# Designs tried in a protein design chat: VHH binders against Citrate synthase (ctsA). Part 3

Target 1, 373 residues: Citrate synthase (ctsA), of Heyndrickxia coagulans (Weizmannia coagulans) (p27660)
Amino acid sequence: MVNTNQFIPGLEGVIASETKISFLDTVNSEIVIKGYDLLALSKTKGYLDIVHLLLEGTIPNEAEKQHLEETLKQEYDVPDEIIQVLSLLPKTAHPMDALRTGVSVLASFDTELLNREHSTNLKRAYQLLGKIPNIVANSYHILHSEEPVQPLQDLSYSANFLYMITGKKPTELEEKIFDRSLVLYSEHELPNSTFTARVIASTLSDLYGALTGAVASLKGHLHGGANEAVMEMLQDAQTVEGFKHLLHDKLSKKEKIMGFGHRVYMKKMDPRAAMMKEALKELSAVNGDDLLLQMCEAGEQIMREEKGLFPNLDYYAAPVYWKLGIPIPLYTPIFFSSRTVGLCAHVMEQHENNRIFRPRVLYTGARNLRVED

## First folded at step 4 (VHH)

Design x22 (from e21 with V102Y; framework vhh_etentamig_d1)
Fold by ESMFold2-Fast, scan of step 4:
Structure x22 (fold): chain B 373 residues (1-373), chain A 124 residues (1-124)
Amino acid sequence: as target 1 above (373 residues)
Amino acid sequence: EVQLLESGGGLVQPGGSLRLSCAASGFTFSSYAMSWVRQAPGKGPEWVSGISGSGGSTYYADSVKGRFTISRDNSKNTLYLQMNSLRAEDTAVYYCATEYRYWSPGKTYSFDYRGQGTLVTVSS
């Protein structure tokens, strides 16, 4: 009869989709983005290069990059109604819930919402890429009873995002470091949020709905929040010895330490984490304060020696974001903002070769119960 | 406004013990984490030990762990450092310090030195 011995909890290791977007190569320890090594891209290419690669299919030439920059600049502003909606939220609202609300409301302003043509979805992706940084930055300001910071047309995409958050025009170094962090967070095969976006897209639902679901997924502690948790630990510890004590205390209680371990880089530090560690060194040198660097290096040593675990991207991105003046509650929203390009690419790929996801269950509940009114 | 007055230093032989005190005034003592920081002649400051506002958590530099004990009495607004098994390398001016600000994005505040410190000399 029926063999139901096919259940794989969490779909661990199950190949749920076909994609040309990205691949986690565990054999060669490589993150592949449209055929390129992400690390190689991150050394010489900026976030807009990744945007063009993921949405248009190629690394842009100078003219294509200028056109993309101008296209995104036209999309920086959000409808006033979105600011009004965010202003109605209680001041205790979670930043990810504020972001989800903003993204959801954007759908109501799309006059072509039911159109799934590639060119229409591409235009929609650029609108989301332009507007999400504004929603992230200004939902935070609104929830703190501060005035929204308007985007500046003379700043690059990444400089403008950081400007809207901090209220200060970033230095060239700050812009370069922040932009690189967006490259490193831009795409990662099929984590829960990307799978959620593809599931929603598989019904031929819209891009806003798919991203709204992805925000909800990333809010979950098993998926997002690791970078925030890392910086909260550093802030609570405040000193090198404080951080050593905090880590030993957590390890003695068998608590998981956020910022350590990776699917691809299981026996070494994530090379993306190494790049953020170098950024932390550079920022520390400029302001003459290496406290966070010393704390992180001490924690790295303890985790390597006691658990055989190595830093992931979140571990060093967190103190970098702190040094850039970014409030902790915005770290996961920034992660989502970066990943928006990958999410859009996945949704469009799903629409172009669609099949609705409809799994079955292994039923383990009661049967043949009597109904006695 | 904020005042920290260190005392208890002096000359002690190797292997001996000293207890340092720090009298605090001008702020709500129990609401602040407190630390001991030392500075030997010709060297930079070295963080020695820290204690949470409630006294529930204590932290030590590896160089003093197992030999020094930090404690506080919030009813007397006083911080203590019990120093045992003293070594020549422990010779320094010891400062009582408090964090005057929480960490803010882009900024870290380590310590605020408020007094002249108290000299500890470990010599034969």
Scores: ipSAE 0.158, ipTM 0.619, lowest interface PAE 4.2, mean pLDDT 87

Design x34 (from e21 with Y100T S110Y; framework vhh_etentamig_d1)
Fold by ESMFold2-Fast, scan of step 4:
Structure x34 (fold): chain B 373 residues (1-373), chain A 124 residues (1-124)
Amino acid sequence: as target 1 above (373 residues)
Amino acid sequence: EVQLLESGGGLVQPGGSLRLSCAASGFTFSSYAMSWVRQAPGKGPEWVSGISGSGGSTYYADSVKGRFTISRDNSKNTLYLQMNSLRAEDTAVYYCATETRVWSPGKTYYFDYRGQGTLVTVSS
C-alpha cells in the first residue's frame, strides 16, 4: 500500500524552469517574447527580427539584420556526408526521423563541441538555423529520388526555405505569409520539446543533442503532427459538408479531433491561429478559392458549439501550408525549423544558469525478493 | 467530354422507395468524390449526400440520414442513391454532381460538373 500525494502526473501545473525568453499571458491575451507582444511583432517584423531578438536580445536595426542575413547565408550548406547519410535511409523513412538523423550527424562536424561559452553557442545556433531548412527540404527530395534544390542568393531566408521545398520562387504574398508562420511557430514558453531540450541541456550537453531530443519529442502525436493530421482530415473530407460529417462522426466515436484545444488556451482561440486564419483569407482571395477557409470555419463552429473547443495554431497553419504548395509530411519539420531559434535560446539560457534535472520516483513495484543460491 | 446522366426518377407514394443512378463519362470516375444535390420547386439547391472516390467514406444531410444510401460502382462508372421512406418534402429534381478540387499542394484546379437531373415526385 503506497500513500503519497507528492507525485504530479505529467508535471501538470508545475513551474519547472525560470525563463526571460517567453511567457503565455492568457489573462491579457498576449504571447510575450523577450518583453514584446508576439502578435504585434508579427505585424511589422519578420522571422530574422525574431531570430535577432531571441538570440541577441534586441530587435535588429537595418545593419544588424543585413549582417544576420549574410551570416545565415554562409551557413546554408550542409556537409556532403550528411547528404550521403540521408541517401542511405529507406525511401519509407519518416520525415521527422530523417530530420533527427541530420541534426544528430551535425554534432560530429563541430570541432568545439565541448565549448559552452556564450559566443560559441551563439555561432552554433546560427549554424543550426542556416542548415536545418536545407536538411528539411532536401531530405524530403532525397527520399523521393528528386534532386536537391539549392538556395538562391537573391531570396530572403524564408523565401529560400519555401523555394527549397517547392522548387518555385514564392510570390511576395506567399513569402510574407510563410515568414509570418515561422514567426508564430518560433517560441511558446515550455511545451514538451522545449522542456526536453532544457532537460538535455541541463547535463551541459550540446545544442545538437538538445535539438535531436526536441525533434524526437515533437514527432510524438500528443505534441506534434497535429498540423499534418488537420490537413489529412481536410483532404479526406474534400467538401464543407464532408468535413462537417467527418467531425460529427469523430465526435460520436469520442475520438480526439486534431487542431483543437490547448493546455494554456482552453477557453479561446489561440491568437496565433487567428493570424493564420487571416493568412488563409488572403491566399483564398488571391486564388479565388475559399473552400479550405469555408471548411475550416465550419469545423471551428461545430467544435465551439458541440465541445466548447477552439482552434490552435496547427488548425489554420495546415491549410495555409497546403495553399503554399508544401507537402503534408513537411508540416511538422517546418514547425521544428521555426522553433529552432526558441530551442537554441532556451538551451543557451539553461547553460548560463544551469541546474541538472534529477527527479525522483514513486516506486510501486515488488520489494524484498530473494536471489536463489 | 465530361458527362453526367441521371436516371431512376418518377412518381412514388409517401413511404415508397426509388433508386437513382448517374452514369459518368469523360473523366477518371474513381479519382473523384461524387455528390447528390436536389432542387425542390421554387427553392435553391440542397446538398443531399456525398461519397469518396474509393467509396470508403459516405456523408449525408440530416434531412435524409437513415433513409438514403449513397453508393458507387467504379467498374461501371456509376453513382447510386437508394431512397427509402420517401416523404412529400423529398420532391425535387435530383442532380449528380462532382464539385471536387484536385487535391495537390498549391493546386487551385476545380472539377465541377452537374448532370441534367432526374425528377422525383412524392405524392398520393
Scores: ipSAE 0.129, ipTM 0.556, lowest interface PAE 4.3, mean pLDDT 87

Design x35 (from e21 with G50Y; framework vhh_etentamig_d1)
Fold by ESMFold2-Fast, scan of step 4:
Structure x35 (fold): chain B 373 residues (1-373), chain A 124 residues (1-124)
Amino acid sequence: as target 1 above (373 residues)
Amino acid sequence: EVQLLESGGGLVQPGGSLRLSCAASGFTFSSYAMSWVRQAPGKGPEWVSYISGSGGSTYYADSVKGRFTISRDNSKNTLYLQMNSLRAEDTAVYYCATEYRVWSPGKTYSFDYRGQGTLVTVSS
């Protein structure tokens, strides 16, 4: 009996890594984060609770949460040189490219860059968590010839992030809704960006390099941008009838409609999407305008009835971000900002039990061609 | 002040063609979707066609697909409806319509605007 190598396109279904961080349980329809159901966590816990759980291994007590808040506040500012570099970018630059540039340049300011000890990587993770919201928000302002919005030390992490984007202190409801969206985007087993970060980390490269690669991966339209695409469809349609016709046209052309379908929630609405739908209802009630809600509900009905497909998190997060005052180009950068904690956890786990990824190929090209002298 | 003014209606024989125009003013025309709505005598309004602000997306009622073409010229703030192979059942007052809505993050307000209409009569 001869064993031969088998080619599996895209590594579909291949178990590429071992992890204690998260699991997509398709049997029980759960997203598991460090042993907890993400949905159960999202009902009572905020983003900093998830940060502590993923990086420190436990849900924080009051003292631990206060210490984490103080630690992150010390990291809100970015070096002036980062702002200078972002200011040199052409005004047509995409926010994801600005984010990638900012994360990459941050590596040059790390005096311990060659140190792979757990404690050093943990400090580095907090540096990235503190500074990425500033890079995301202020790279956008710089690209639009607007003054950077300085972080405020008296705001919570999520309120401060939203403040830097909008220039306005969020209400308690806006802060709660935005914070919950960060919890829901924080971690998701092994998507392409997380795998990319682990591949880079497997060379014992630094956390900044791994995250730079993850930004590049998430920019790809087959991975990221689904929430931006949803809001672009809604903005293009502008009316309930317009959106219905847009969806029917895409279905007739057999085009993929973004915001629908999930690996775990294949036969029902993603419960994370349901939470964002409730958030959209609350925001709509505050300003007396439910157009986006009506449009989304109409689209949800069409996709359920005609394709048996259900909304994923992106479908309802997109109009929520719009209602919160967030420009569409920032939706994928915000997703990345949320996922930074999961990415850091994966890189640190990879470094602690490392094996370099080095696959082989099935060669299908020409052989034995002769070079003419 | 938002204003919509339709023109191009008239009497036409079955199988004939007409081109309707709608002159828009008082808003940033290229930022808003536009529709054509018709109302036949003794019947309720029927949506006919839709075009996105950019002109990239167009949709039609099943009753007019393949016969009518919606288009816009954003440089002239004008909406068009090219009507071919006209039938007696196409007889109606045709209205240019928009839900004037400010689309900016965190802000929305809307007004439903409809012009005075232009009569299309398909008869021998």
Scores: ipSAE 0.232, ipTM 0.638, lowest interface PAE 2.8, mean pLDDT 89

Design x39 (from m11 with D31S N61D; framework vhh_7b2m_4)
Fold by ESMFold2-Fast, scan of step 4:
Structure x39 (fold): chain B 373 residues (1-373), chain A 123 residues (1-123)
Amino acid sequence: as target 1 above (373 residues)
Amino acid sequence: EVQLVESGGGLVQAGGSLRLSCAASGFTFSSYAVGWYRQAPGKQRVVVASISSGGSTKYSDSVKGRFTISRDNAKNTVYLQMNSLKPEDTAVYYCATEYRVWSPGKTYSFDYWGQGTQVTVSS
C-alpha cells in the first residue's frame, strides 16, 4: 500500500521522528536543548551540566554534579585489549576509523549487552562518555608510535580530555574554552549521524552499535570534517593575503567554502561561532599572535560581501582547537566525543518508544525478465 | 625545510639586462609573498621589489619602470627582470620570504633569506 509516486530525495523536510531532546527552531533562530536555549546554557553551564540535562532530564545541583564527576572518573580507563587492538592498526589509519574500531570493540566487554532497560543504558552511556576521550586521544598517539597518555584523576573531564591529547595540563583559560566547545557541539536535532544512530537503535540493537554507525556516518565528506577542512585551508594559506587569494580562487571555481552557512542562522553569524571567535581572541592575546584571528576575520568579510554567507561553529572552533595544541585529524573525533551524550539520549529515547524504520523504494529497474532453464 | 636559492647574477655593461631567478622549496610557495632585496658594499640591505601570493607587485622608486618582478607557482620560482642597468644597481641581490611554522599550539614566523647573487654593472 505504499505510494511509490511520493519519492522525497534524501528525506529532505520529512519529519522522521518525535523527540523531546532538541529542536532547530528556524522561526525563532534558536537551538533548543531539553527546553533550554543552547546559547543561554553555554553562558553559565559546562559540559557536565549538559550531560546531566540530556541523560537525567534536569540541570544538576552541586551534589548531582559531584556524583556525575565521580561516576565519569571511574570510567576514564579503557581495557588493555582496546589499546592492543588499536596498536594493530596500520600507522596510516584515519583517526575516525580508529575511533569506530575502539567503540565497536567496547561492545564485547559489556556483560549485559542485550539489556536495554533505561538504567542499564544510562550506565552504558556514562561508560561511553568516560572512555571515548581516551580512545580518541590515545589512538592518535598509538598511530604516531607514541606511548598512550594515562588519564589523571585530579583533572576535570574536559581538562583530562585535553591533557590526554596534548600531554600537557591545560591552563584554566584553555580548560574553560575547550569545555565550552564541547557544550556547543553536544546536540543538534537530527543530522545524518543522529538519524543513523536512531535507525540502528530502532532494530533494538545496542548503544555501541548505534554509536559505531554514527562514527561511520560522521566520517562522510558531506557530514563531518568541516572543522578539519577549515584549519587545512588556514594552514595552506599561511597569511592573511594567502587566505584572501585562496577564498577568491575557490569562489571563482564555484567550490563550496567549508565553515560557512547554517540551517538556523542563515542571515547572521552563528552565535556559537561568535563565542569561539571570542575564545580565539583570548588565546591570541595570551601568546601575542593574532594571525589566525586576522585571517578568519578577512575570510568572514569576503564571504559576507561576495556570497551573503556567515561563519558557522566549525569556522572558529577550528583555529581555537589549533591554538589549544590539538592536531587537525582529531577535530572530528572531538566533535563526535562531544556529541556522544546527544547520541546516547537519542538511542535511549528511541528504545523507550520504538518503531523499526522500514522505508520502501521507487523501483526504476527492469521487470519481468525470464530465467532461461 | 625552507630553502631559497638565487641565480642569474653576473657582470654586465651599463644599459644591459639580467634576469634573476629564486628557486623555492620546502613550503607552499603559492601562498607566500616573496621579495627581492639588494645590498651594496658598506650600505644597508634595501627592498627592490615584492610580489604577493596573488601577483600584486611593488617596486622601489630607484628601479620602477626598469625592473619587473614575476612568479611561476608551477615551478616554485620568482624572477626579477632587470633592464637598463646602471652602475648604481651593483649589489648582492637576495630573495626573501616570511615563513610561518604551523604546528598546533606553537605557530611562529621568521624570515627565510637566500644566500644572494652578485650583480656587477660596469660603467
Scores: ipSAE 0.037, ipTM 0.485, lowest interface PAE 5.5, mean pLDDT 88

Design x42 (from m11 with A33Y; framework vhh_7b2m_4)
Fold by ESMFold2-Fast, scan of step 4:
Structure x42 (fold): chain B 373 residues (1-373), chain A 123 residues (1-123)
Amino acid sequence: as target 1 above (373 residues)
Amino acid sequence: EVQLVESGGGLVQAGGSLRLSCAASGFTFSDYYVGWYRQAPGKQRVVVASISSGGSTKYSNSVKGRFTISRDNAKNTVYLQMNSLKPEDTAVYYCATEYRVWSPGKTYSFDYWGQGTQVTVSS
């Protein structure tokens, strides 16, 4: 019999799995990715370096990186049937629902769906990494009755993703900033979506099923959508003074302000947020428009002074994505696209050292009720 | 066409009261903060009070406790209730808002000002 002393609501603080993939070091205020500090990686390495590190185990040399780029370029093509399925969705459909649909349908095109061998899952991970940006970008275009934007072979992975979203070839600065955002969102120990993927994988289900569950999890507003919510607040506020008033209104009503607070960085700004703040400064300088920067700095000051709360990654990633020309509804799909590599790594690790998750419950309901005639 | 039209100004004796109105048209007024500004002869235009879309208010130190800003979003109108008026409150009073067109990768700002309404406090 399980007693109340063993019931931990939400599994808060419970060690549910062993992993070599990543670690949130609250003592040293560090996010560890395969033994490396994520911040150190983000300063000099790109998203494909993180992909190789998480899936192959090492930071790639030049030849390995070129091979990885070519491998992913071969995977950009999405079956026409998936485009057809997406075209049947109501135009009011949420982009996360379109993404979930596309990922789910991909499973039906895998002829080795029951194979859990490492090499087969690795190939599958690269197929998903190649195809998910296309599904994200072009499901949005289809929902807006626009033609799909085909990927270009002469663009990098991140430049291509941004190109498919905006229809415009990104500048070198835009590509660098977008790529860095993908590095910063790539992996984060065991959030709800990663745990969901591991739970599904623990049944020896397939990678597509695990990722479909992870999309469904991330759509929940207690997990995902914080970056979208931040940009919606900025857009609603319109001005620096408007944003100050909006924040004071929310604080007076004791409402949670999205974009603030972090499990690891509780007494300072998330350093990933600081990197996106610097990116926002660079983008603002290029076009001579620093409105979003001024608004965000005003909000940062209010929250620090009145609540002792500091920006997280979502707070500054949101206005950066806006400046890059990305529609608000795509922010969470982009976050998922970045996290796909981490999710694939976790599913493969789970399959390699599998044990099915089988928790128990503390029963608090009625007993021994009699059935009446 | 975006328009802000002030009304309710006039001549009043020291210690008296006036209620200014600012009627907005040509945009979704309820989405924007609105400020009241004043300009006395030979001086710069200064902020008096502001109100957010959600109803949060802010006042200059010179008018705190005497002036009250409020809004009626159903009527697209913002009000400034001015009590215990002083000769120093004599100015042309303007309402103003900032209208922005938001598009990913772009922002366009348009500042809208009313024509002003004269407030004269005698003695």
Scores: ipSAE 0.099, ipTM 0.543, lowest interface PAE 5.2, mean pLDDT 89

Design x44 (from m11 with S103Y; framework vhh_7b2m_4)
Fold by ESMFold2-Fast, scan of step 4:
Structure x44 (fold): chain B 373 residues (1-373), chain A 123 residues (1-123)
Amino acid sequence: as target 1 above (373 residues)
Amino acid sequence: EVQLVESGGGLVQAGGSLRLSCAASGFTFSDYAVGWYRQAPGKQRVVVASISSGGSTKYSNSVKGRFTISRDNAKNTVYLQMNSLKPEDTAVYYCATEYRVWYPGKTYSFDYWGQGTQVTVSS
């Protein structure tokens, strides 16, 4: 007999690590990022402000932000060998698999790969932040036998990312909306991908290896892909009535509806989702097409009335990304690109106060079987 | 992929009746509104009747009280029951639905039409 009270399936509710990076405050309904409310940050700060906060420890002043922008611009180029490797993948490859491959291969180009010093890891974090958007954006083009879109030096970090995806310089509104989405996806305590990165980092493995594992984790349907699934449902439904029917059909079959529910915001709409809903309204007004907004509002009403569930960030980020011209298969890669800064912060924190993760098992299999000649 | 096939047209004497059928395939029929349209020689195509996904019906003033639109979602079919036919009802009758093709940043709307079925009402 083994004491089954020691086994906690999925580590649900187990405090597996210590961190100063972020906290999901379920009591006060707050997402804390380095001591700041994420919602307060998202209203006035851009993605590079979050990058500086997570990697340097403070919200940047104007000079620090300019220096960070210049630093990242130097890191946009990826080795030609990465483009060559991506070009060898089957055209049916998923962009998340292309991203995992690209991040993995980047490790081989790091001449100081064995160095775990804070300053060296910080330089790696900036290299990854600069190069991952290129890998994400251009893996899609390469898989479709299209030429990679080169970054432009006159565009901001977020405008450049969107430019590389769409081949079109974004408007000021499109840039602002996309940048805000990156802020909102940047960090979220200890989801499976962050835990995976910390587990790998706990062996004193490199930052690239940790992030490769995090990509593999986020590709898993139980963790990532909710934003892609939301847009696929909207596209399949085609109409407001079609979406209502689709939701009622899924509810009658006891199926989970992607884009609804959150650990912190259980009795109201996730305020991050509310920000993306406003973005969807603004984008709909510009092109005179509010179909996606009408569909999403109908679905929001059904889920509130029939299930007491409310939209999470994925629910409204999905139609926003579609309106911005982003192909559905890139939604999870973009999520990962945003989360790269949080993942880098967690890996560095793990390296600086390390203990290898080495759990035990409750053995439930056969024993003392004899090997026969 | 999206196809609409009309049937049930023909020649009928004034005061007679016809029932048109439109069989749909290639999409989730129950989610879409479907309309019946007609085009008389030398005239524009005009709406006759429509039925929403929820079964709500609308009729043009010229056919209200004489024509009835209905749908059978289990058979992916919409019907137009035409009673008290007049020579003025002579036309090619079409069923149609709006289908959208989605591309990132772009939505293209296509009206999918059947081939039409001829209705001729003799005086």
Scores: ipSAE 0.065, ipTM 0.491, lowest interface PAE 5.6, mean pLDDT 89

Design x45 (from m11 with T107Y; framework vhh_7b2m_4)
Fold by ESMFold2-Fast, scan of step 4:
Structure x45 (fold): chain B 373 residues (1-373), chain A 123 residues (1-123)
Amino acid sequence: as target 1 above (373 residues)
Amino acid sequence: EVQLVESGGGLVQAGGSLRLSCAASGFTFSDYAVGWYRQAPGKQRVVVASISSGGSTKYSNSVKGRFTISRDNAKNTVYLQMNSLKPEDTAVYYCATEYRVWSPGKYYSFDYWGQGTQVTVSS
């Protein structure tokens, strides 16, 4: 029976699912990934370690990691038909719409869509992990009338992703920093896109359908685009004084400033943001250019002093991506690419202990209206 | 070609007013900060006022409360309204901008200056 006194707008604070994948621990200020602290993982483990942990259940040994690397390398190429479909899109297409189109079309090339066994879904997850970076990078090149950049066999997963975006082989430092950003974005309990993927999966739909829905969710500006918004503010401001003025102007108009605040880290800087701040310092030292670092530090001080708000991951990931040569429109697609492993883990977990989501409504409309003859 | 052209200078008596204009061409004017500088005979060039792309203004202590800087992005023009002029305000007034290019992975800048406009304040 529907109890009208139990309506919770937006499901805010409602426990909608059980999971062993991740947990936002507000008591210990930790992001838990399969029992591990994400920050501890990010210091010594790379993205493929997180992929193995989330999809296979354990941190890989050397042989397992090598096997995973070879498995993903076989999945880097996308069907030519997908490149053709992307080439038909208008040049003004939104990058998230191009990504959604590519992910959706991938479903049509899977001959086993009716098979929802764990091993088949695992193979499907690796296919998506291998191909999504190619779709992200090369849809951007296609939309700008540039030739697609093909992956190289001698580069790591993260180095290849950055290579396909920039057309330049990354340095060891650039690769390390980019890889760490993918670790930090990989999983985060139950944001809207993950919940959407689980809702779709609850119908026993396929992984491609669930991820297509997640891309659509992340395109919404209340969910995605915060890192793009941060870099757009920095680019508009151009100087330390310009950024201080931009922030004071927004604060005086009571506008929300993107890149600040976190559900777990409400009274301190998100430690993931602190790691990206250190990455920004390292990149700034290498090229002798610390303007973005100075701008960000000035903004951090203003927000702390005026609002008691602290940087989240997006605040420092944005200038790091800029320093790595990544175009702003790709920041949200890269975030999705990183989160693909977490999304696949959630969909597979949902399929293995499934219950279809079927909520009710509190009806507030007219009743008992008469139909005229 | 980037150009800044100043106009509106002239001779005025102490206590009078002048309005200087700086017309910009050859770049996306709305993206850049613009400043007014002056150089008096026998002295070095100093900043007078500046306005950011977002409209934030800064003034030197010597002109604060007397001068007002403003911009019209539709006309690619910056103005300097000079009130309560003093003989000490006599100088050549220059418009200048730092033309900055932002590209992923890097940024660089070039300073562009106008030719100047003479302001003479008689006692």
Scores: ipSAE 0.138, ipTM 0.565, lowest interface PAE 3.9, mean pLDDT 89

